# VH-VL binders against Coiled-coil-helix-coiled-coil-helix domain-containing protein 7 (CHCHD7): the designs that were tried, part 12

Target 1, 85 residues: Coiled-coil-helix-coiled-coil-helix domain-containing protein 7 (CHCHD7), of Homo sapiens (Human) (q9buk0)
Amino acid sequence: MPSVTQRLRDPDINPCLSESDASTRCLDENNYDRERCSTYFLRYKNCRRFWNSIVMQRRKNGVKPFMPTAAERDEILRAVGNMPY

## First folded at step 7 (VH-VL; framework fv_diridavumab)

Design s51 (from e1 with heavy chain G50L T57I S102T, light chain A98T)
Fold by ESMFold2-Fast, scan of step 7:
Structure s51 (fold): chain C 85 residues (1-85), chain A 120 residues (1-120), chain B 111 residues (1-111)
Amino acid sequence: as target 1 above (85 residues)
Amino acid sequence: EVQLVESGAEVKKPGSSVKVSCKASGGTFSDYAISWVRQAPGQGPEWMGLIIPIFGIAKYAPKFQGRVTITADDFAGTVYMELSSLRSEDTAMYYCAREDWTKYYYMDVWGKGTTVTVSS
Amino acid sequence: QSVLTQPPSVSAAPGQKVTISCSGSSSNIGNNYVSWYQQLPGTAPKLLIYDNNKRPSGIPDRFSGSKSGTSATLGITGLQTGDEANYYCGTWDRSLSTGVVFGGGTKLTVL
């Protein structure tokens, strides 16, 4: 239902919005030389991997919403205590 | 196992537009950029542009800026290329091709191509 | 005219060796990795070599790549009739930012 643009900008749908924005900013600043943005891409990939693991757990356990809301993600990160990505 | 499935052949009049689709079969576009490359009869490949669906970014070759638009329906796993103001020189095979968006620019999986013929 | 220069044709007999050159400049081959693509008649291009000299899974070791300065070379040993195809080099061009440039192609005929 939501458009690609709506999904990209909704923090309740996109758990890695700040990492996505940082990657895009890096590309713009470096004339789209992807090698110069490798650390931002890695952070984005790790962010996606972490939240996808949470989504998979929630799907198995019937917990909805499958992707935690922004507020729920803040609580999860506080509970983890360390930065998982 | 992932294939890129392109839409069927098109015959167009000069001045019209054409929109070609490219769908991932058995995969997603989340780790990939999709490039569009055309090849006129007897000629080598010519890069037109790409899209990185997860960032909502599209970039175009200078020759095609203003005439080409590349979009993605990320929900359906489909990418589109629309070329406007068609002329006879746009008669070509049009390919979509997959790249890892984080790496150097090589295309590891190609669609089978869509023939676009522009004639009066 | 293609930005990358390849010989238009090469010919060799089955079992022989052949090399295909690709010449560019500092804005492309000199600063970036080179890929090679094989195109059999009536088919889409297929990735043969990436990162100058690496083969994707399924590509035989008869195919090799190398790069020196602003030039790249594709080598094919133990030539087979099934190798008859057009071969294209490709690389990123700094002057196009996100742009890829291809060579004009080399038609390999197996005599």
Scores: ipSAE 0.308, ipTM 0.785, lowest interface PAE 2.8, mean pLDDT 84

Design s52 (from e1 with heavy chain G50L T57K S102E, light chain S95K)
Fold by ESMFold2-Fast, scan of step 7:
Structure s52 (fold): chain C 85 residues (1-85), chain A 120 residues (1-120), chain B 111 residues (1-111)
Amino acid sequence: as target 1 above (85 residues)
Amino acid sequence: EVQLVESGAEVKKPGSSVKVSCKASGGTFSDYAISWVRQAPGQGPEWMGLIIPIFGKAKYAPKFQGRVTITADDFAGTVYMELSSLRSEDTAMYYCAREDWEKYYYMDVWGKGTTVTVSS
Amino acid sequence: QSVLTQPPSVSAAPGQKVTISCSGSSSNIGNNYVSWYQQLPGTAPKLLIYDNNKRPSGIPDRFSGSKSGTSATLGITGLQTGDEANYYCGTWDRKLSAGVVFGGGTKLTVL
């Protein structure tokens, strides 16, 4: 499975910036004791998994960009009607 | 078989800085944290710090805080360690080593190491 | 000095058993998993044991690990001359000054 995270701070490339930032705040607050951040890591992984599934579908259909832009992701989430992760 | 490859040996003057790179054969570091560990001649290993490339986040050992910087490129294909204000005591073998980014701190794959020699 | 304490050396004959101790504190071994690394002369360290007592693929079962309280032990049975190496324990230390910490190392000689 292709990773959806290729540029860390570009919201058009990284769909999980909020989840990434929550994970890094947890790491800082817990002196990098990673087991204390498992809930944030799970949310980050679920975010990546969801958007990877969208990327795979777009690749099959020849739709570019393969990772939706931030604006396109807002449209997709509205169409879904709930938060998928 | 995954292999970590460090950049070539360096000879440096006191007061200069050195930047060593680490890359994985056949992949990226998206699922890993990368630690830098050095070993001076006749001494045990000494942990310098780590980076989790997917978060762009580094943690340094206190002895090296302010003198070491660990970075990754935008695609997590290469990790770098820069050590500044070099002294003769920095003469050592420098290893990168990988670990799972989510879990406790064991290093399952090590590079062969890069020699850094600091001499006047 | 090193945060984790190991004996500087240990020796035994081929076919015998040896144990190598690693002593720490509640901020490291007491609350975290322990790993062990073998370093042959001129080579990088190699992971022998992780998560206190687990072996990576390719490590024979004559290598074993255990942990009790703030101490860990590496056991080696059926000693072979190829086991001559330095052995290091490692763990995470949770204090602000910390990160990964290693023992000072134990040189194993097979006589």
Scores: ipSAE 0.579, ipTM 0.841, lowest interface PAE 1.3, mean pLDDT 87

Design s53 (from e1 with heavy chain G50L I52L K59Y K103R)
Fold by ESMFold2-Fast, scan of step 7:
Structure s53 (fold): chain C 85 residues (1-85), chain A 120 residues (1-120), chain B 111 residues (1-111)
Amino acid sequence: as target 1 above (85 residues)
Amino acid sequence: EVQLVESGAEVKKPGSSVKVSCKASGGTFSDYAISWVRQAPGQGPEWMGLILPIFGTAYYAPKFQGRVTITADDFAGTVYMELSSLRSEDTAMYYCAREDWSRYYYMDVWGKGTTVTVSS
Amino acid sequence: QSVLTQPPSVSAAPGQKVTISCSGSSSNIGNNYVSWYQQLPGTAPKLLIYDNNKRPSGIPDRFSGSKSGTSATLGITGLQTGDEANYYCGTWDRSLSAGVVFGGGTKLTVL
């Protein structure tokens, strides 16, 4: 199993890297006042919820990789046609 | 190396509730699932449920639906399992275990277990 | 009752080999990956095999796994007294909304 650092920064494992980075940037700019960054936290959570729904379906059916790769996610988003989160 | 630290042993009366905690050493559970698995004396492991701490979503085994609640703190540094309406049959060792939810069906790191004894 | 069926016990002498079976159905082993856990007396379970046949770092190659249809097997060669433990198979059951299922366990005695 990859380390926490590998998991957090690997785009094939973390589907919401840009949303995570945006929330961290907000915290840094606002002296770690979480209340001022709530919209960024919500966006990150919505991103994770969307991809988790796909992971759940794949896990149920034994289809690997459970989390689509970055390339597969690009294909899925193109098929959806808009940003689902 | 990552460690899961569970709260201390509990002795409870029938009909009461118990709340066990599981803390990640030096980090958070944000990118993992945390399962709760119990093992009664002389028996095999029994999965109770899991939580995805990053958005507070929990899933429960049908046997425990309605009696068990799994929660996480805001920073996902600690996960809790609360079991209500305790019976003598709930006497067991309770483990928390982490899983890379997005990649695997296995639990790679286990807590040492919390003994819960239900006695009158 | 355990969802996955294992023999209650197996025994062999040091240096020999042993196989532990795990039987399920199409909703679990037949459709998903199998893991195996070793539990020494007084300890928490330890991951031994994942994804049917892969070993985590630190697990010796004496331990192997395989899967065929709705059954999985754990193989142990060159048995050592320190291998005496309970062994459990585990997988996902798709008939549950989300759920891990375990076998009832096999007690390995090294004679």
Scores: ipSAE 0.377, ipTM 0.776, lowest interface PAE 2.5, mean pLDDT 85

Design s55 (from e1 with heavy chain G50L K103P, light chain N31K)
Fold by ESMFold2-Fast, scan of step 7:
Structure s55 (fold): chain C 85 residues (1-85), chain A 120 residues (1-120), chain B 111 residues (1-111)
Amino acid sequence: as target 1 above (85 residues)
Amino acid sequence: EVQLVESGAEVKKPGSSVKVSCKASGGTFSDYAISWVRQAPGQGPEWMGLIIPIFGTAKYAPKFQGRVTITADDFAGTVYMELSSLRSEDTAMYYCAREDWSPYYYMDVWGKGTTVTVSS
Amino acid sequence: QSVLTQPPSVSAAPGQKVTISCSGSSSNIGKNYVSWYQQLPGTAPKLLIYDNNKRPSGIPDRFSGSKSGTSATLGITGLQTGDEANYYCGTWDRSLSAGVVFGGGTKLTVL
């Protein structure tokens, strides 16, 4: 079983790694003045909201894994045709 | 209603370390930062640091930097605070407290506190 | 020494009004929102006021907050014996070594 840190860095488990990294970088660069990072936090929240909606739909239909893998997410985003977050 | 459940009281010798846990009852820490705040007998609260569990990132007060480590297991809804090189001055009540991780700096839910006594 | 300055004690009779001050600087209260916490004997602090003047659900309107410049004030009207507690202000300090700072506390005695 991967450690918690390895799981957070696993793209098949965490759909919002880029947004998470951008938020963390902003916090580090601004000495944790969170008001200066509002745009990055919003992007992260929008990313999480989108993929959670997919998870809920998959759970309703019994489709596993509930969180799509990185490859499956690429297919979903191509089908959507635009970046939803 | 969410509650923060802290681990039990600790009695430690000088030079040792202590690790206190804080668990969310009825939720996770996915939308929150968790701060650690201590209070020595008869004194006001002193902020030690915070973690944003979903990002795995922590910020420490300068006084505690190098001695304190704050970690999280978001899947278990638990945050930990480890303080090393204990001194008698570290005898205090240790609280975890929840903040919205967005730009406001207030603690809306507090644990009941863990008593840490450092003596020999 | 605490970064934020509060009077060590205040006292008043039941039904009266009391105000508790909290003084800081341009790097903390001057730039950031202020919160207030009530601590009854033997208990953890409880959020009383956030964002300078807002009350969480369950906090009665006789508690109020305000901020002007580098100072904040907690107001309590219609004092009750159950209000006897320590009160702490708190905010973020934006100096180079940023973090949460608290006042030294004010013991409210209801005589």
Scores: ipSAE 0.409, ipTM 0.812, lowest interface PAE 2.1, mean pLDDT 86

Design s56 (from e1 with heavy chain G27Y D100E, light chain N31R)
Fold by ESMFold2-Fast, scan of step 7:
Structure s56 (fold): chain C 85 residues (1-85), chain A 120 residues (1-120), chain B 111 residues (1-111)
Amino acid sequence: as target 1 above (85 residues)
Amino acid sequence: EVQLVESGAEVKKPGSSVKVSCKASGYTFSDYAISWVRQAPGQGPEWMGGIIPIFGTAKYAPKFQGRVTITADDFAGTVYMELSSLRSEDTAMYYCAREEWSKYYYMDVWGKGTTVTVSS
Amino acid sequence: QSVLTQPPSVSAAPGQKVTISCSGSSSNIGRNYVSWYQQLPGTAPKLLIYDNNKRPSGIPDRFSGSKSGTSATLGITGLQTGDEANYYCGTWDRSLSAGVVFGGGTKLTVL
């Protein structure tokens, strides 16, 4: 079982690393004032919501891995044609 | 159903450290931040700091910066607060409390508190 | 010393109403939402009001909040013996000492 830190930083497990990092940078730059980072938080939440919907769909259809790999996610985003979050 | 369960009372000597745990249950752990708030006898509450587990990042009140460390174990759904270099003024009830992580700083669910007594 | 200022005590009879003030500055109440907490003897604080004037599920409408400028007010109508408690305001302070700040508390005695 990967550690908490390994899971949070593994691109094949965490689909929203860029959004997470942007949120953390915003908090650091704004003295942890959450209101000033609301746009980044929204992007992170939208990222999580989108990929969770894909995971649920894959689980229902028996497609593994349930969380797409980083490469698979790149293919899905290209197929969508726009950034869904 | 929603609960924050804190570890048991501690009695410590000056100069030592104490580590208090807060186990969350009944909700999605990743949707909430956890703050630590202490209350000395006869005094009002004092915010020590908080952690947003999904980002792995903690913020500390200036008074406690350098003495407090807040960490999270997402597998266990548990947050820890370690306070070092204890002095008698650290005698207090220590609460953990949850906040929705992307919102303003209001705490909707509180643990029952852990008594920490520092005596020489 | 508390960052937010509250009167140390307030008292009234059952059925009456009281208000508890909370005074801050432009770096805290003036810019941010205010919350209120009730603490019964021997218990942890309990959220009464959030976002200046909103009540969590289970909090009766006889509890109300408001904010004007750098001050906030908690109102309690139809006082009951069970309301006897300490009341604390709280908010975020955006100054150099940024963090959650609380008032010193108001002891409500129901006579």
Scores: ipSAE 0.403, ipTM 0.808, lowest interface PAE 2.3, mean pLDDT 86

Design s57 (from e1 with heavy chain S30D E99D, light chain N32Y)
Fold by ESMFold2-Fast, scan of step 7:
Structure s57 (fold): chain C 85 residues (1-85), chain A 120 residues (1-120), chain B 111 residues (1-111)
Amino acid sequence: as target 1 above (85 residues)
Amino acid sequence: EVQLVESGAEVKKPGSSVKVSCKASGGTFDDYAISWVRQAPGQGPEWMGGIIPIFGTAKYAPKFQGRVTITADDFAGTVYMELSSLRSEDTAMYYCARDDWSKYYYMDVWGKGTTVTVSS
Amino acid sequence: QSVLTQPPSVSAAPGQKVTISCSGSSSNIGNYYVSWYQQLPGTAPKLLIYDNNKRPSGIPDRFSGSKSGTSATLGITGLQTGDEANYYCGTWDRSLSAGVVFGGGTKLTVL
């Protein structure tokens, strides 16, 4: 089965693994017709944009790891109070 | 708009290593992956691997697995490609190119290329 | 050796139409988007087509792409002398650890 984001399979590296997996599942179920999966791709892009904004802030402040760990991301989402993507 | 600036030409001995750099000018790598593609004289392009600089995550083509290392500096401003155990057949033009890390399909911005010559 | 097959050369006169084919398999073109690149002598490749049939800003509409099954085609209409270059198709291949693959290239000669 083809994967849209094969390089990003590690949950500690990829904050959007579930969104990536949903996109791949959509592609598999729709014979890789991307237009039928546009909603899943948009959700993945919005997930990426959200976490990239946090990575950028951490880079600016010298906070490592630049991508928060899975545990740290759970804390951040709790603090936000709603799903940002 | 955005340009990819590669380091200068290299002449190396067989068995040595070479490290080529790629820096974004007029933009950043924050939303992109960077691929390394080489082209031997008279041949087509060959993908070596790529990295997502903001995550530090690299992926390598099977042919180069074990010989190539792709890294980014701590601020994702410069990407490096290091090729070890050089052979004469590694003589080629080496390009860095920008791609969308959510897709592994295309490179939209290319560096001008770095010539690496492995001396006879 | 290339997993994507292109004709080594194609030629036509100015103003004519040419098509360049790129043949693969289900592990690549059959399931993934195709891109096309133009390479003028002494220059880096330039993206002409992405996502099978889309043009980047600045690429004239006389360049077009299409995909059917496991094959893709680049079309060039209104051929100009400045189109003389090597053309490469590219896609993702899932079969061996996955990665980007390119065709062997087609040299376009304007007669």
Scores: ipSAE 0.012, ipTM 0.638, lowest interface PAE 8.7, mean pLDDT 82

Design s58 (from e1 with heavy chain S30E Y104W, light chain N32H)
Fold by ESMFold2-Fast, scan of step 7:
Structure s58 (fold): chain C 85 residues (1-85), chain A 120 residues (1-120), chain B 111 residues (1-111)
Amino acid sequence: as target 1 above (85 residues)
Amino acid sequence: EVQLVESGAEVKKPGSSVKVSCKASGGTFEDYAISWVRQAPGQGPEWMGGIIPIFGTAKYAPKFQGRVTITADDFAGTVYMELSSLRSEDTAMYYCAREDWSKWYYMDVWGKGTTVTVSS
Amino acid sequence: QSVLTQPPSVSAAPGQKVTISCSGSSSNIGNHYVSWYQQLPGTAPKLLIYDNNKRPSGIPDRFSGSKSGTSATLGITGLQTGDEANYYCGTWDRSLSAGVVFGGGTKLTVL
């Protein structure tokens, strides 16, 4: 079984890996002062809220996998036409 | 509601390592950071470090940098703290504690603690 | 050695009120939120106050917190025998030794 860390680093499982990496970079650059990274944390939370809304729609409609794969997310974002978070 | 379950007491020799586990009862650490805090007999709490599993990042207190490693590598939502090169002054109660990963380091749920005794 | 300074002890009678101070610097309390923890003998610490002055669910309103400049205060009114415990303040320190820092603790005796 993949570890929690491996699963959270998998782009097919974690839809917000880029936002996660930006948050980590901010923490590294600011000596882990969370207050200085609030904008990146907000982007990560907005990313999660957006993809969770997609997951909820998929659960409602019986579409699997409930969390879209990285490739499916690219298609969804192209259809949206702008960055939703 | 949610509890943090720590591994059992350890008795170790000087120079060895100890690895303590912390598991969320019924849950995962996806929305949380986990800190490790120790307390020597008669002393106050001392922060050792913490991990934000969702970012795959850990921060260690300078006093423990190079001796402590904190990891999150279990499907069941387990965090580990390994302390190496043990000395008698490492004898303490070791707690894991939970925080909202995006807030200013307040710990809302604590494990019951793991006693680590370092003796010859 | 503690980065945050607390009085080592405080005492009061049941029904009275008490305040416990926590003094730091601009690298910690002056620029970050403060939390307070209660530790009863033989137990793990328990969160009493977070974000300077907020209470978690289940903490009675007789516990309060405040912060001014580089110092924080925990207030306890209507003291009960069960409040006898050690109390610790905590915050983030953003200096080169960045991390969570705790006060040295205050033993509250209820006589």
Scores: ipSAE 0.488, ipTM 0.834, lowest interface PAE 1.7, mean pLDDT 87

Design s59 (from e1 with heavy chain S30Y Y105F, light chain N31S)
Fold by ESMFold2-Fast, scan of step 7:
Structure s59 (fold): chain C 85 residues (1-85), chain A 120 residues (1-120), chain B 111 residues (1-111)
Amino acid sequence: as target 1 above (85 residues)
Amino acid sequence: EVQLVESGAEVKKPGSSVKVSCKASGGTFYDYAISWVRQAPGQGPEWMGGIIPIFGTAKYAPKFQGRVTITADDFAGTVYMELSSLRSEDTAMYYCAREDWSKYFYMDVWGKGTTVTVSS
Amino acid sequence: QSVLTQPPSVSAAPGQKVTISCSGSSSNIGSNYVSWYQQLPGTAPKLLIYDNNKRPSGIPDRFSGSKSGTSATLGITGLQTGDEANYYCGTWDRSLSAGVVFGGGTKLTVL
């Protein structure tokens, strides 16, 4: 199976790649002081919660792939009309 | 109930390296960071570094930069700490400890510790 | 030496109260939450207090924490012989040597 790094960098597996990158950049810029990165962490958590809710809906309805692809997520966000996270 | 299971005691020669593992028993590290903390005989705890597996990123204490590497396998099921260029002063108990990756700096679950002895 | 300063020892009789201080600076205690750990001989540290004054489940209310400025205090009331241990404060330091820092420890003896 793919390494942790490969799985974290695959946009079809990780729906919150840009939020992850922003959190990592914040940590690097602030010498890993997590308190100074709380806003970015919150965005990442909200991103994960949103897409996890979509995954749960898809599991319930038998729709695969359970995690939408990057292209499918773009369509979902356009349909929502605002940023849900 | 999550336990952190550490690998067994190690006896190493000066100049060698040691790699200690920390496994989540009954859970995963997906929502957690793992810190490595050592404690030399008769001394207080000393933070070596930590990893946030979901970001694939580690931070090391300046004293250990260049000698310590912290990694994660199996999507946060196991975390490793490797310490190279061992000296007698590296003789200590090595603990892994868990913290919420996004919260404040407290370690809620600790491994039982791995004894590393560096002797000729 | 340790970045955070604790008294090396405290002692009291069963049923009494002790306080253990932890002194730091603006880059650590002054800016961040403080945790406290109990270490019984031969065991790993155990979390007693997090976020300055909160107890994990299973920690009795006779253990308490507080923080003021650049100092933190652990309070233990109704001392029991089983409380004999080393106690360590911990926090994040945001200075150049950034990372988790611990106090030097306080050995509590229940006489």
Scores: ipSAE 0.452, ipTM 0.826, lowest interface PAE 2.0, mean pLDDT 87

Design s60 (from e1 with heavy chain D31E Y106G, light chain S35H)
Fold by ESMFold2-Fast, scan of step 7:
Structure s60 (fold): chain C 85 residues (1-85), chain A 120 residues (1-120), chain B 111 residues (1-111)
Amino acid sequence: as target 1 above (85 residues)
Amino acid sequence: EVQLVESGAEVKKPGSSVKVSCKASGGTFSEYAISWVRQAPGQGPEWMGGIIPIFGTAKYAPKFQGRVTITADDFAGTVYMELSSLRSEDTAMYYCAREDWSKYYGMDVWGKGTTVTVSS
Amino acid sequence: QSVLTQPPSVSAAPGQKVTISCSGSSSNIGNNYVHWYQQLPGTAPKLLIYDNNKRPSGIPDRFSGSKSGTSATLGITGLQTGDEANYYCGTWDRSLSAGVVFGGGTKLTVL
C-alpha cells in the first residue's frame, strides 16, 4: 500500500490536494502561524469530511473504488451543482 | 485517555546527536500537530519546534534552526526529534506535546518527558 | 530574559485568591490567544486554560483566565494546597522569528 507521503500527493487517492496546497501556501506566507490560516484549514477539513461521507456511502452500497477517482469526483461535484465545502 | 510516550532516557557525549521518538498510545497523529518542548533543570519550558504530519511541514524555533530536525514516519504513528552538535547546555527533559493541527488551541496532551544528559 | 514576563513567585493562604500576570507585546499576547499551564513537581506541564479564558474538561471553575491588550492574567480562587505548582503562560509570537513562547514561570506557594 502507498505511504502517507505518496497518498498525500496522489490526486486519485487524496481528494483534497488543492485545499492541502492552499493550506501549506498560507503557512509559508504567514511564517507558520496557524491562527492566520484558519479559513484554509476549515476548507480542508470540510473537504475531507465530504469525501469521507462519500466513501462511507460507497462502502455500504458495495461501490468500488470506495474513494472516487479524480474524474469520478469531478462528475459528482457537477451532479451536486454547488460546492459542498 | 490517549497518552504520548517518548523514547527512553539518553546519556550522550558533547558533539554527538540524539534522536527522541514520540508515539501516541492507541492512535495516530493525523489529526494533530506535535511540538517538542524542552525544560532544563530549574528552568521554564522552551519550544524547539513542531510538525503537522498531514502537511509534511515542520517549523523550528530560531535558536535551534540548523541543529534540530523534526520528522514523522510514513504513517504518522511516530514523530521524531533529532538534536545535533550536543553541548552540556542541552541537558534537559524533552517533551512531545499535542495540539489541534488546524488551530493553536494550546498543548492539551503532553508526554511524561525523556531525560537527555550531555556529559563531558 | 523570557519573552513573556511573569512574577517569579506568589503566595497566599488556603481559601484566598491569587492573580498571576503575564506581560508581552503586540507580536505575541496582543494578537494571539494565551494559554496557561500548571506544572506540579516532577510532572509534565498540564493545560489549565486555553484560548485566553476557556477551561479544558476536568479543570474546576476556581481557575480563570483573561486578556487585556498585551497582558493576560490567571486567577485562582479558593486556594488549596494541591495548587502549589509552577504556572506558565504561553502564546504564539508572530514576528519573523515566529514560534511558541512561554513565560518564565510563577511558583505558587500555599502556606
Scores: ipSAE 0.433, ipTM 0.827, lowest interface PAE 1.9, mean pLDDT 87

Design s61 (from e1 with heavy chain A33S Y106F, light chain S35N)
Fold by ESMFold2-Fast, scan of step 7:
Structure s61 (fold): chain C 85 residues (1-85), chain A 120 residues (1-120), chain B 111 residues (1-111)
Amino acid sequence: as target 1 above (85 residues)
Amino acid sequence: EVQLVESGAEVKKPGSSVKVSCKASGGTFSDYSISWVRQAPGQGPEWMGGIIPIFGTAKYAPKFQGRVTITADDFAGTVYMELSSLRSEDTAMYYCAREDWSKYYFMDVWGKGTTVTVSS
Amino acid sequence: QSVLTQPPSVSAAPGQKVTISCSGSSSNIGNNYVNWYQQLPGTAPKLLIYDNNKRPSGIPDRFSGSKSGTSATLGITGLQTGDEANYYCGTWDRSLSAGVVFGGGTKLTVL
């Protein structure tokens, strides 16, 4: 099974890498003061909520993989037509 | 109701290392960060560090930097704290505690503590 | 050596009121939220107050918190024998040594 670190860095498993990296960078730049990173945390949470909703829909319909791959996510975002988070 | 389950008591020799685990009973750490806090006999609590498992990032208190490593397992269901180069002064109760990873460091659920005794 | 200063002890009779102070500096209490933890004999600490003055579910309104400048106060009214415990304040310190800091603790004895 992939480790937590491998899962967190795999674009086909983690749909919010950009938001995760921005949050981590903010923490590093602000001496881990979480208050100063609230905007990045919110963006990460919104990203996670969106893709979790897709996972739920796929699980209900028996579509695998439950988390869309990076390529599949590109197709979904093009179909949506705007940035949902 | 969620509980944090810590590993059992340890007796260690000076110079060795100890690794304590903290497991969420009935939940995951996806919405939480986990801090490690120790308390020597008759003294107040002392923060050692914490980890945000979803980011894979840990922050250590300067006093423990270089001796402490905090990690999460491959399922993010268990967090570990390893303290190396043990001294008699490391004899303490070691707690894990959780907080919302995106908020200030208030710790809403605590483990029962793991006693670590360092003696020859 | 504790970063936050608390009185070592306080005592009162059942039904009375007590206040426990916690003093810090601008890098901690002055610019951050303060939390309070209760530790009954032989148990782990328990969150009593968070974000200066908020109570977790299950904490009675006899417990209150406040913050002014670089100091915080925990108030307990209607004291009960079950309140006998150590009380600790805690906050984030924004200085170069950034991290969670705690007070040295106050032992409350209920006479």
Scores: ipSAE 0.490, ipTM 0.838, lowest interface PAE 1.8, mean pLDDT 87

